# VH-VL binders against Cell division protein ZapC (zapC): the designs that were tried, part 17

Target 1, 184 residues: Cell division protein ZapC (zapC), of Idiomarina loihiensis (q5qx64)
Amino acid sequence: MESESHWLWLFNTESGKLSVKLSDTDVFDTPYKPSQLVNIHFNEQMMDIEDATTFQIVSETLEAYPADKMPCAPQNAALNATAWCRFGRPQMPQSWHFQKSDISEWPLERRLCELNSGFDQGLFLILDTDDEFATCLLLSEGMQLSAIKSLRQYHVIKVTLNRLLPATVDLALSAQSNWGQQLA
Key: E = the ipSAE of ESMFold2; O = the ipSAE of OpenDDE; V2 = 0.75 times the mean of E and O plus 0.25 times the DockQ between their complexes.

## First folded at step 13 (VH-VL; framework fv_barzolvolimab)

Design x3 (from w4 with heavy chain T100K, light chain K24Q; at its last look DockQ between E and O 0.86; V2 from the best seeds 0.85)
Fold by ESMFold2, look of step 13:
Structure x3 (fold): chain C 184 residues (1-184), chain A 122 residues (1-122), chain B 107 residues (1-107)
Amino acid sequence: as target 1 above (184 residues)
Amino acid sequence: QVQLVQSGAEVKKPGASVKLSCKASGYTFTEYYINWVRQAPGKGLEWIARIQPGRGSTYYNEKFQGRATLTADKSTSTAYMQLSSLRSEDTAVYFCARDKPRYWLRGWFDYWGQGTTVTVSS
Amino acid sequence: DIVMTQSPSSLSASVGDRVTITCQASQGISSYVAWYQQKPGKAPKALIYSASTLQSGVPDRFTGSGSGTDFTLTISSLQPEDFADYFCQQHNSYPYTFGGGTKVEIK
């Protein structure tokens, strides 16, 4: 499924629900509450070129991984990622949920990461990074953060870079290619 | 409406330093990265470094080995690049350029300054 | 560093011709290619980013395509104002790198 000129952002001012109209009868609802979103003042607005391009690139990135290694439908993850990139409210960091790593720099091209709460380790899509923080969208079905708290799929959390772990799927692919050639 | 206006041409001797300026207008200065790119006469384009003006964080091409220093002044919406230990090979036109704000689309330059010619000769 | 190999280095064409310029990356860069036009004595002007997304205000006779390592800029019907140098740039990873350029001359 690709973005077309008829894809529209929908915002229900009564419920505060943000959605994407994919066709006359097909609407994709995002899981975000109004408190997680910037103020939205339209009922209906055409998805712009930047949104369409973001959706395409995220979709292509996720589709490049083996389907059995991805805990999500790539198109659904890309729609939620695009919505957050456009309308998500700035997050306060919540790094205390996660164990530290040795990483203080994150390569621009590395778009997936994992976070380890000590209870669970989840796969995330990076929505934004800078020299200090990463904003991450959960791809895994859910993730236990503490004995009584969990993060739901497609929800967003912000952490300092020293909590990021390389995604297992990326490490496996790299090790497979490098190790096999050295041992041949 | 978006404009990046650069400082005037410079003539320097080898071993000297130069500090170039790039004044931004028509947008919120702290929301966009500023990159510096140079073009030697008859040559292609070479990326030098970028700065996030809001936080002051920088990233440098290793080829410039700390010779380039990027700063920004939020109160005047002006980015600066200082290049030290100049050599004749540093003779080029130096551009500042604005990066795309969205992370997934970042790394390309939608608006460029007019360029500053730096000539290094004895 | 990712090397961007651009071809041809120059070409001559008539108004109305279809012109094709290619770039090859030394390693996979997904769709992270931008294209620029530069006229003599001027700064580059962005045409395309993310391989195929047209920059605002750029005529739709310019199209970009490709993914992975092979990328193409096409001008479907060359106009007199299209006389210029053209550059590709990868924006996948640091350091950002540019192709060597293509000079397009109108006959």
Scores: ipSAE 0.788, ipTM 0.872, lowest interface PAE 0.8, mean pLDDT 90
Fold by OpenDDE, look of step 13:
Structure x3 (fold): chain C 184 residues (1-184), chain A 122 residues (1-122), chain B 107 residues (1-107)
Amino acid sequence: as target 1 above (184 residues)
Amino acid sequence: QVQLVQSGAEVKKPGASVKLSCKASGYTFTEYYINWVRQAPGKGLEWIARIQPGRGSTYYNEKFQGRATLTADKSTSTAYMQLSSLRSEDTAVYFCARDKPRYWLRGWFDYWGQGTTVTVSS
Amino acid sequence: DIVMTQSPSSLSASVGDRVTITCQASQGISSYVAWYQQKPGKAPKALIYSASTLQSGVPDRFTGSGSGTDFTLTISSLQPEDFADYFCQQHNSYPYTFGGGTKVEIK
């Protein structure tokens, strides 16, 4: 799906829902609560070019993966990602839920990662990084963090970089690419 | 209006160090990245490093690792680049450039300084 | 490092002409390509980012396209002020790298 300039951010103060109006008949609801959002003092706001571009890039990134390997629709993930990038409240790190990885440095071009809680492993989309932390959006349908705590799909969590694991889907793609190059 | 204003031309001898400045205005200095890019005479553009002034975090092109040092002063909204052990091949116009903080929009430069000419000669 | 091979290195064109500049990446970089215009003695000016997004204030006669490894900048109708150097840049991964540039000259 291509982002169109006529898309609108919608915030309903009564319901507390942040939505994207894609067309007159198509509205996408994000799962985010008002407490998770900032700068939502509007009813309707035109999506700007940065948001549109973000959506496009995220969509393209996710669409590059085989559909059967992805736990969510690229469009939905991209819309939620775009929404968070625009309105998401900065999160406190919650690294203690996750196992440490052996990775010392996370490359910029790796847009997906996995996190392991010891109870479960989930696929995440990276929304933001710095030299210490990554903000990640859960793509998996759910992820168990503990015996009593779980994450829902599209939940956003901030973790230290040393918790990030390479995404299995990326490893597979890299292997295919390398093989293709060796054959060429 | 976003502006990046750089310090004046520098003439240095081989082995010396130079420190360039880039004063930013018209936006929140701590929210955006500052990159440094150089252009040797008749050559293309070469990326040197970037700094996030808010946190002071830096990332360097390995080619310049240990030789380039980026710093930022939040109080004056000024970014600095020090380049040590200068060589003749370091002769170039050096630009500072703004980079957006958004992860998915990162890495391109929407605003540039006017450039600083650094000449390294014996 | 990702190598950006830009072509042609130079071209001559007339006002009103359609101009096309290409950039090929040494590896897949999705849509993370920016295009810049540079005039003599001046800093580069951003034209396009993310392969096809037009920078604010840039005329719509400039268009970017492409994904993966092959990217194109097109000027639909060359204007007198468009005679300059143009550069592509990948913003996919560190270190950021630039194409060799294209000089657009008046015929």
Scores: ipSAE 0.906, ipTM 0.942, lowest interface PAE 0.5, mean pLDDT 94
ESMFold2 (binder alone), look of step 13: mean pLDDT 92; pTM 0.944

Design x4 (from w4 with heavy chain S57N; at its last look DockQ between E and O 0.79; V2 from the best seeds 0.84)
Fold by OpenDDE, look of step 13:
Formats: structure tokens, C-alpha cells, sequence
Structure x4 (fold): chain C 184 residues (1-184), chain A 122 residues (1-122), chain B 107 residues (1-107)
């Protein structure tokens, strides 16, 4: 799906829902609560070029993966990601839920990661990184963090970089690409 | 209006150091990245490093690792680049350039300084 | 490092001409390509980012396209003010790297 300039951000103060109006008949609801959002003092706002571009890039990134290996529709993930990038409240790190990885440095070009809680492993889309933390959006349908705590799909969590694991789907793609280059 | 204003031309001898400045205005200095790019005479553009002034975190091109140092003063909205152990090959126009903090849009430069000419000669 | 091979290095064109500049990346970089215009003695000016997004204030005669490894900047109808150097840049990964540039000259 291509982002169109006529898309609108919608915030309903009564329901507390942030949505994207894609067309007159198509509205996408994000799962985010008002408490998770900032700068939502509007009813309707035109999506700007940066948001549209973000959507496009995220969509393209996710669409590059085989559909059967992705736990969500690229469009939905991209819309939620775009929404969070625009309106998401900065999160406090919650690294203690996840096991440490052996990775010392995370490359910018890796946009997917996995996190392991010891109870479960989930696929995440990276929404932001700095020299210490990554903000990640859960793509998996769910992820168990503990015996009593679980994450829902599209939940956003901030973790230290040393918790990030390479995404299995990326490893597979890299292997294919390398093979193709060797054959060329 | 976003503006990046750089310091004046520098003439240095080999082995010396130079410190360039880039004063930003028209936007929230601490939110965006500042990158440094140089252009040698008749050559292309070369990326040196970037800094996030708000946090002070830096990332360097390995080619300049240990020789380039980026800093930022939030109180004056000014970014600095120090380049040490100067060589004749460092003769170039040096630009500071702004980069968005948005992760998915990061890495391109929407606003540039006017450039600072650095000449390294014996 | 990702190498950006830009072509042609120079071209001559007339006002009103359609101009096409290409940039090829040494590896897949999705849509993370920016295009800049530079005039003599001036800093580069951003035209396009993310392969196809037009920077604010840039005329719509400039268009960017491409994904993966092959990217194109097109000027649909060259104007007198468009005679300049143009550069592509990948913003996919560190270190950021630029193409060698294309000089668009008047025929």
C-alpha cells in the first residue's frame, strides 16, 4: 500500500483512540492508549510527508520478507509504527525482562530484531535507536515476559542494545543474498 | 528558518589541529543530529561523523576514527569538529549538515552550513 | 563501505530537456537514497530523500525513483537554474557514502 497525501490522523477524545483515515471508508485503529501518546491535541490532522515517507519505508521493509514468515500484515505494522514514531511517548527502559545477547554493536541497517524473555522469543521492529537503547515494536502476535506478564502485538518496549538478537528472517535473507552473489 | 553558520577559513601546517564550529538556529538544536562532510577540491563528498547534541553521542567514519572529535555546546547551539594530525589530503571544504532524529528517515541532510575551507600546506 | 556509482559523470543538455542521472549501490540499500544539487562555491542542497520523497520547496520537476541497488534522479524539463552538480547519497548504513557526482552543463 502506498501512502497518500490525503491520509489523516484521527484522535477521538471520547474513546481515546488514535486512528488513521486511509479513505472515506477505511479507518485503521491503533492499539495505543492516550497515556502512551504525546501531542495528540487534535481531532483531525493531515499526515505530513515525513509520516507518509516513514510508512512507505517501513512497509517496503516488511514486504521484503516472505509473508509466511511474518507474524503480521506489513500494512498494519507500518501504520502502527508510523503512529508511534509520530505520537509515541518516550518509554522507560525495561531491559530486565530480556536475556542478554552477545551483540556488542547493532548496525543501523538492521531494522528487525528478536528479544528473548526466557519464557518466549518475539520478533520486533525497531522504531528508534541511540547509543544505548532501542525502541522496539512487537510484531509477533504476543510474547510472554513472565509467568504473569505478556506483551500484545504492536506493544512498544525500550531495551538496551545488548538485549537485541538478530532476527531469524534477516539471517535467512542474508544467506540467500550471499548465495546469489556467489552464483553471479 | 533553519540555519547553520560555520566558522571562517583555516590555514594549517601538517601535523597541526583545527577546530571548526557550526552554529545552528531556527530549530531545537538538541533534537537533531549534526553531521560533518568534507569535499576536497575536484573531489566528491565524504562523510566524517555525526553527533546528537542532546546526548553528546557520536559516530565516526572509521577513516577518521581517533583523529576527528565532535562536540556540541547546547547553551550556544554550536557544534564543533576538531581534526588532528592534519595532512595535505585534509585540504577541503568542510560542511556541517543537519540530520533528522527520526530513525527511519535518518542519514540524509536537509540543511547545510556554508562550508569552511581548510588548507593544509607546508 | 557501500559504493555509490553515479552516471554519467557529466552531460550536456538544453533548457526543456529531460535529464536522467543514475546511481547504483554496491549492495541493497532499500530506498535509502538522497539526492543533492550543488552549485559552484555553494553547499549542497537537498532535493530528494528516501529515494522518492521530494524535499520541501523543491520543484516537482525533480523526481527520484528506484529501490534496492538502482536509483534515478529525473529532471522532467531542465530549467536555467538547474545547471549544476548533482550527487546521490546512501543513508542506509554507516558510513554514509556519496556518488561521484554528475555535472549538468548547458549544451
Amino acid sequence: as target 1 above (184 residues)
Amino acid sequence: QVQLVQSGAEVKKPGASVKLSCKASGYTFTEYYINWVRQAPGKGLEWIARIQPGRGNTYYNEKFQGRATLTADKSTSTAYMQLSSLRSEDTAVYFCARDTPRYWLRGWFDYWGQGTTVTVSS
Amino acid sequence: DIVMTQSPSSLSASVGDRVTITCKASQGISSYVAWYQQKPGKAPKALIYSASTLQSGVPDRFTGSGSGTDFTLTISSLQPEDFADYFCQQHNSYPYTFGGGTKVEIK
Scores: ipSAE 0.915, ipTM 0.946, lowest interface PAE 0.5, mean pLDDT 95
Fold by ESMFold2, look of step 13:
Parts: structure tokens; sequence; C-alpha cells
Structure x4 (fold): chain C 184 residues (1-184), chain A 122 residues (1-122), chain B 107 residues (1-107)
């Protein structure tokens, strides 16, 4: 059995960089600044079962989409999602960057969304929701938020639910299935 | 050690209300969801609703919408469920159960209360 | 609501037997299945979540598998303490729903 139990969280106390050691030859660097992370007091720590399970199910969720419809490598998105779910500091909502939608409730099973800044529209992975806010990780390569501000891939932003749009990839798959191509 | 201790058995007449309690200890009460699940005698399990005690936000199985009300008291680490307009079909053991704050793992219940038997009869 | 169809409803087995219980979801739920054990007069006990992740303290003779709509709980070598009711639960979507249960009885 190949398991993530041998993976280590690495934290460089000088630079504040959070990474995952996947093997002796493979280290994955997260893009998060120390100010975006909770206080981390270790240099290395084994990834726990909840982290490994989170990585597994995020990976499987993203891998279920056609590869040409994903603007990211599923493994990279899942590693960053797992890191944020474990070590991300709660952020202030920044809903003002995004146009409002008519959506007042968001189904638990919808793990992807899109946000529209008026300048750009990006695909996001939902890292957390409650009844008011969603914490979203950018899957698209980059997203202009305003004339002077952009969001880079895998960075996280928090918004009220009324900014969420259904992901285009989910709408396309649903429409294709409804054309009777589901179950031959 | 994580523990959920529920209030004692209740006998009610049809049309009455019941309010059940679930006192949590051994963890930070406001960080975990509390779910309510019932089991009629000799039957399976049925999810009723959940609450996030820190923020007080709730979500109800629509079967119970309008009859079930979940609240939480942070100062006593106690969750409550009130069920109104009771019928004989509401006779069951009612459990509270803890649910992880981790969104991608949420929805399974790692610790359960001992259950409260509610009997509804004339 | 997602219907979880569990089978068999009961089975008789001897200590040492391999026991297999299945659960079918009425629609795709990825890996969001949990399995519980319940003994008479007791609250359920979590065994497995996310289809295959073993809960801490649960013996490794319990395994879960499946993805999509078809899920299996396997007990590789039944022990005396394993005679109980078992049920699956989907945790993909609200409302959370449970299978009808499987009673594992001593033969």
Amino acid sequence: as target 1 above (184 residues)
Amino acid sequence: QVQLVQSGAEVKKPGASVKLSCKASGYTFTEYYINWVRQAPGKGLEWIARIQPGRGNTYYNEKFQGRATLTADKSTSTAYMQLSSLRSEDTAVYFCARDTPRYWLRGWFDYWGQGTTVTVSS
Amino acid sequence: DIVMTQSPSSLSASVGDRVTITCKASQGISSYVAWYQQKPGKAPKALIYSASTLQSGVPDRFTGSGSGTDFTLTISSLQPEDFADYFCQQHNSYPYTFGGGTKVEIK
C-alpha cells in the first residue's frame, strides 16, 4: 500500500516557508506567506491521518474532471488545499472584489465554484463553508481582482455565499449527462 | 476525554413538545458541529439536524423543518434540541453526535451521546 | 435525498468467518461513506469514514472499499465481539442518510 503517512510537513523558521517532503528527492513548496499561516513551532512533523485523508479525497474529486478542463494539476491543488486546511489562518472576507450572485444557499456536495471580479472569472476549490462564508482556493493560473490587484494560483480568499457561481465544468458535465450520454 | 452526556428519558403525549440536552466535555465545544440523530425501536437511523455551537448556525433535514429547533449554550457547553407537535411515530432514541470541523471530512460522527429515549403515547 | 441500500439485512456467521456487507447509493457520492457498529442498547461506534479511512482504535480486520455508488465493509476474520448491527452512512450531501442496517448473528 502507498500511503501519505511518510510525508512530512516542513517549516523553515527563518523564511516562514511551509513545504511537504514527499520523498528524499521530492519537496513541494506551498505559496503561503507566514502572515497567512497559524503559528508553526516545528521544523518537521509527520502528516496525520486527517491530512492524508483530506489530500486523498481532494485529489480524487479533482481527478474526476477531464484533464483538459482543469487549469491545475490535481495533486498540486490537493497539497495546497491540505496545507491550508491544516495551517491556514482565518482571513477577513473580501467579498467586495466580486460581483453578487442570486445564490443564497450552497449545496454541501458542490466542491468547486467560480467568482467574477468584473475583470476576470476564476475557478476555485472550496476549502470550507459555513452558512455565511466560503473559503476558496484559486485553481485558475491567476485572476485579476481590480485594476491594481490580482490573485495568484492556489492563493485563498474568503467571500460571502452570495458571490459564488456554479463552476462551468460542473454545468458542462451536468448538461452532457442530461443529453442521455449517461449509462449506455 | 471527549464525552457527550444526554438528558434522561421522556414520556410525552401527542401534540406536546420535548427539549433534549447534550452536555459536551473534553474538547472545545465551539469548534465542532453537533448533530442529532434518532432511532425508532428496531429500526435504522435518521439524521435530524446539526448546529455549529460557536456561531449558532443550523441546518435541518427538511422532514423536521419547522418542528425541530437546535440551540446551544456556550457557557455550559450544552446543545439542545426541541421537537414540537409530537406524534407516536416520534417514539425513538435520540442521539447527539460530534462532527469534525474539517470541511472535506465533515459529516461522519466520531463521538455519540448515550441516547435519550422519548416515548409518545396517549 | 440519497438512498443508501444496504445488504444483506441479516446474516449468520461463525467466529473466523469473512463477512462482507454492501451498501449502494442512489447517486454518486464519491468516497463519502462511513460505517458504524451498534450493539444492543448502545450508541453507534464509528469504524470507517471517507470509504476506507479506519477510525483510531478500530482493529485492522475491518476494511472499507468502494467509490461512486458501490461500497463494501469487510471483516476479514470475525471475532466474538463483532456480533452486532452494522450500517453505512453517506456524508456527501444533506440530509445525511443511513443504510437500513445488517444484523450479524452468531451461527
Scores: ipSAE 0.809, ipTM 0.886, lowest interface PAE 0.8, mean pLDDT 90
ESMFold2 (binder alone), look of step 13: mean pLDDT 92; pTM 0.937

## First folded at step 14 (VH-VL; framework fv_barzolvolimab)

Design y1 (from w4 with light chain K24Q V33L; at its last look DockQ between E and O 0.80; V2 from the best seeds 0.82)
Fold by ESMFold2, look of step 14:
Structure y1 (fold): chain C 184 residues (1-184), chain A 122 residues (1-122), chain B 107 residues (1-107)
Amino acid sequence: as target 1 above (184 residues)
Amino acid sequence: QVQLVQSGAEVKKPGASVKLSCKASGYTFTEYYINWVRQAPGKGLEWIARIQPGRGSTYYNEKFQGRATLTADKSTSTAYMQLSSLRSEDTAVYFCARDTPRYWLRGWFDYWGQGTTVTVSS
Amino acid sequence: DIVMTQSPSSLSASVGDRVTITCQASQGISSYLAWYQQKPGKAPKALIYSASTLQSGVPDRFTGSGSGTDFTLTISSLQPEDFADYFCQQHNSYPYTFGGGTKVEIK
């Protein structure tokens, strides 16, 4: 579904609920608690062109993967990613939940990763990186982080780059591409 | 209104260094990347490096072989690029340019400084 | 490094003409392509980013399209202020790289 120029951010100031009005009859609710969001001072606000472009690129990126390899609806992931990029509060790193890797840098163009808690391994969409950290949105249905803590789909966690693993779906596509080249 | 104002023209001899400045105004300096791009006379554009002024993190085009150094002064909203061991092929107009903090849209330059001409000759 | 190849290197056109400029990347860059306009003695001005998104204040006679490796910039009805150099730039991967440019001249 394409972002139209009249999509609206909706914010309920009493409940702290952030949503996107897609049409007169269609509203998408984000799963984020008020404590996870910055202070929002509007009830309605038009989605700007950069938000719409972000939604479109994230959607197209995820739609390029085979549907059976993606644990989420691409449009839902893109709406939540766009919402977090705009309104998510800065996160403290929680790298201790995840096993370390030897990675010291992450290519700018690699937009998916996996994290391994020792209990579970989940597929994530990268929302932001710098030279120390990555902010990651869970695409998998859920992920156990510890004996008492789980991360739900579309929720966000921040980690140091040395916790990132290449996504299995990207490794499979690379192997498929190399196979195609050798057959010719 | 976003504005990037660069320092004046420089004439240098081979082997010298130059430090260029880029004063930002009209936006929150620490939230946007600053990139440096050069253009030799009659040539295309070449990306040199970028800095995130809030964290001081930098990334350099390998072609500059450790000769370029980017810094930023948050108190004056000014980005700097020092280029050392100057050669005649470093003669160019040097631009600073602003880059969005939006990760999924990053890498394109929405506002540019007016450019600083650096001439390297014996 | 991703090499960006522009064509043509120059063209001559009249006011009102439809102009198309092509940019090809040496590797896939998704939709991460920007277009700039540059007039003599001036800094480049951003026209389009992410292949097709118009920068604020840019007239809608400028249209960008493409994904992957092949991209186009189209000016639907050339105006006097559009005679300039045009550059593409990939913003997918470091180092960011630019095309060689296209000079659009009055016929």
Scores: ipSAE 0.734, ipTM 0.857, lowest interface PAE 1.0, mean pLDDT 90
Fold by OpenDDE, look of step 14:
Structure y1 (fold): chain C 184 residues (1-184), chain A 122 residues (1-122), chain B 107 residues (1-107)
Amino acid sequence: as target 1 above (184 residues)
Amino acid sequence: QVQLVQSGAEVKKPGASVKLSCKASGYTFTEYYINWVRQAPGKGLEWIARIQPGRGSTYYNEKFQGRATLTADKSTSTAYMQLSSLRSEDTAVYFCARDTPRYWLRGWFDYWGQGTTVTVSS
Amino acid sequence: DIVMTQSPSSLSASVGDRVTITCQASQGISSYLAWYQQKPGKAPKALIYSASTLQSGVPDRFTGSGSGTDFTLTISSLQPEDFADYFCQQHNSYPYTFGGGTKVEIK
């Protein structure tokens, strides 16, 4: 990281809000409830190097996509992702909301995915993976899960790997790269 | 302090198997990944495989698929690598190395064992 | 597999010199690049990860830069203890792969 980052984690015990103080005048509020967070034992805490690095990598990853193809600002997504990676409570899987994919294995380098509920399809940022599950952050403005249930932007959900779909934006980028190679 | 202590040097004949150990201490063994990397004499580093000790989940370099087997004993915080069908080309120093569980920071190795020399000769 | 091309293979320098080592990936790896230092008979030591993040305890004379396919390790002022081999490694995708190494020798 080239720029000095003196960002602070802020937790307000009264409001239950987790925020990031970016500057004296700029504070970013995460949408996460206290019940979704763990290991919050501070009012203010300096963001550590791992968090800063996580933010940078997530930001860079998201910024690599055309802005018109992304349903959110990379910075906001990165901040929320970083917050969850640091303080997010492990989630119970909720795979039943989503259709199964034909994917047998998920490559490590694919950081975006889509999930389909049968009612809607949403773009997600992968926050964590293991052999069975993926923890995903909704980047889309919203996603309908059922007739009566919807996810809000930046909602985190855990699903089995067989629910992940390739992100349309990734497929497009891959196609472009292949075409360029064929022309060279 | 984080430490990875590996087993002693091994001398094997071609076709034999070797099992190396890597004892971890100073951190929660089940949270981090253990990777195995080797270095042939005068050559670069080659990644072999990784294991997630908490789940026993493994991922192998295709080059070693079927020959390398990673295991972990949570009770002793020890990771193992067995390499079978040894060849002269397998002569190298073998390292175990720790990898962060953080998804976005995964894949680099912050702590290494001291290495184990494996010599394969007829 | 992603091929990591490291250059130069060796260089001679004096104490106090600025040293630059480069690593090129055969395909885009974003910022998922690590740098290691290795001394004879020893295990590699992590210097940089995620292209530019300095590992804890590593002197700030070591700096990593780059993204995509081209990366650089810079030692701003070479110290006696810095004569060693250096390796880059991509941690973007499996299998993880290393550069061929750079030997930094005393001039």
Scores: ipSAE 0.913, ipTM 0.946, lowest interface PAE 0.5, mean pLDDT 94
ESMFold2 (binder alone), look of step 14: mean pLDDT 92; pTM 0.939

Design y2 (from x3 with heavy chain S57N; at its last look DockQ between E and O 0.62; V2 from the best seeds 0.79)
Fold by OpenDDE, look of step 14:
Structure y2 (fold): chain C 184 residues (1-184), chain A 122 residues (1-122), chain B 107 residues (1-107)
Amino acid sequence: as target 1 above (184 residues)
Amino acid sequence: QVQLVQSGAEVKKPGASVKLSCKASGYTFTEYYINWVRQAPGKGLEWIARIQPGRGNTYYNEKFQGRATLTADKSTSTAYMQLSSLRSEDTAVYFCARDKPRYWLRGWFDYWGQGTTVTVSS
Amino acid sequence: DIVMTQSPSSLSASVGDRVTITCQASQGISSYVAWYQQKPGKAPKALIYSASTLQSGVPDRFTGSGSGTDFTLTISSLQPEDFADYFCQQHNSYPYTFGGGTKVEIK
């Protein structure tokens, strides 16, 4: 926690890149464009405790899954998730790309989901939810939305809740343990 | 500074209803959740329900489903909880408490009202 | 519902003592645990959230630790103002649930 508290948000106004300075020699670049971000009025800013906490919780959540079942490094996903949670611009829903789910209610404790476009299925990390929508971060390397359109890893998309599918990795874990048991 | 100010003590008979208020100030009312928690005399804390004032959506502990009703008035930054069909077991101090808007930080309460004592007796 | 088993129910300690309170969850809840302090006739005060994050304004003699099912609140050096009731709470899933509480009394 203390280590994360020393991290810095970096925003380069020339390149338009948002980065996280992890150390003097280690800088992580987010893939987000300035148009996707809000409330950035700094070149450098220390991460606050909420950002650090968000990173830690997301990281721990992702690290609880077998590495071979995750399409990305937990740290990278957590950094991008934290960045979006802090600076991400609210998105317009894009539900038309995805098939409807049979799920009527999404449980709060499920932090991963899958979306199916009919062309592809991707694993997502939930960044935010309300009574209608979920904001999701693509963890898969890519996802085809159509014959000519694809999402890149860490792309953020907002969808209606009825588009969310249970994550295969969650179902697998539930099958190995008592149903209802959550990740440690 | 963030403040939650609750309405005064209530004395009710079994079967009656009570409506408590929680006036919020010092922050953007519509961005945070308001939760209701009660504490019976000499007992622990029990979560009742939450409301998102900005949208009006609610979630209830099943134990209180059908008896508790949460509402919010954005114009006055006031949250309300109505509890019906009161029982002696409902005698408790009722707190409103603020919850974080950030998804990954939700579920704990950083600011609390002073509490409202509700006594249910025949 | 997730059951939070808090221990001990009460303890006696002196100023300057190290105090430890534990909370065990009935199932894995990652790091979604908060700790509160409550004094008589007052509302709970948030101390820790997400198992180990110190709430703003809270003295650093309060520390939270744990993940999964076992969580701990530690007061490194008990101060006169720390004699109170303490509660853990899981904020992993609905319904949110609290521990039974620990009364920290003066020896």
Scores: ipSAE 0.909, ipTM 0.942, lowest interface PAE 0.5, mean pLDDT 94
Fold by ESMFold2, look of step 14:
Structure y2 (fold): chain C 184 residues (1-184), chain A 122 residues (1-122), chain B 107 residues (1-107)
Amino acid sequence: as target 1 above (184 residues)
Amino acid sequence: QVQLVQSGAEVKKPGASVKLSCKASGYTFTEYYINWVRQAPGKGLEWIARIQPGRGNTYYNEKFQGRATLTADKSTSTAYMQLSSLRSEDTAVYFCARDKPRYWLRGWFDYWGQGTTVTVSS
Amino acid sequence: DIVMTQSPSSLSASVGDRVTITCQASQGISSYVAWYQQKPGKAPKALIYSASTLQSGVPDRFTGSGSGTDFTLTISSLQPEDFADYFCQQHNSYPYTFGGGTKVEIK
């Protein structure tokens, strides 16, 4: 993948802005505030092989969905996901924004989920899970969380597993697969 | 230098239990998962379970659930696996292995212990 | 459980030969395949993860490819130290499962 050869992490130590230099003319700015990131002490740093591999796999995962079913460009989501996986500070759970589900266990391979605030239901990319929590990146354009608070696209929130819902797009693809099997 | 050093060979009778140890060094023990994998003589590899040493939470292959118990001691950077109700089919080399923490890359083992041979015979 | 079917079970080759080993998953596993080398009496050593990412310190004569269900490990020019057993492993979902192995022997 070309990202390993050409892509650099950029960090402005004065503004606290984290970006990816994609080429001499293209810079991708992440939306994360310095308080959400670990301490960063470089101005420029090459993406390492784990960063490049993370970007590749996230991109491939999202590209497997029909483009009209994704509320975002897969590359933009993958860049932000890679940035968070590398530089994101551990988050405190904010589960109170979301309605509970009956889920107590989440399959390792299920990379998308939905969360329901009672005001909106948003599509998220899972950045990390353990046996208790999931760290989720919003793929939807935006999501109202309460009467006065919204979550913006690509921003990250941590919740207990009992707030996760199966993504609608995954349920639809599973139904298509079963239909294809019946026809064969 | 990352190392996983395992306890010595064990000879057991059917019905007994064995407790294997895996001492980690050269990295922060609580930041990586420890997995246990076995290899019966002339056979392939079989995943048993994993533990997150920082929190102590575990996940078991259903084939071993109820017989295998994983624990970790953070103060000595040592992971343990106890296997109970041993049978001759449990004769194998048992490995501990380190699992990388990044979720999107998780599930493969970058460093392995040297293995502990467990022999179960009457 | 995802079954990993590895082929061939053994092969004989000479130093300098190109060797290919395949694994087929019983269901789609995206790119979540790792490859290991194991020498007699030793623990496995990681070569490749995520289908194609080379582990640090592994020579570039080892390459991995594939996605979905069909995966390949290629050794472009065998060296004397490459005669060993090789295993694939899916790391897509629990329980993690391994292929049956391929013994690469000197001809």
Scores: ipSAE 0.773, ipTM 0.872, lowest interface PAE 0.9, mean pLDDT 90
ESMFold2 (binder alone), look of step 14: mean pLDDT 92; pTM 0.943

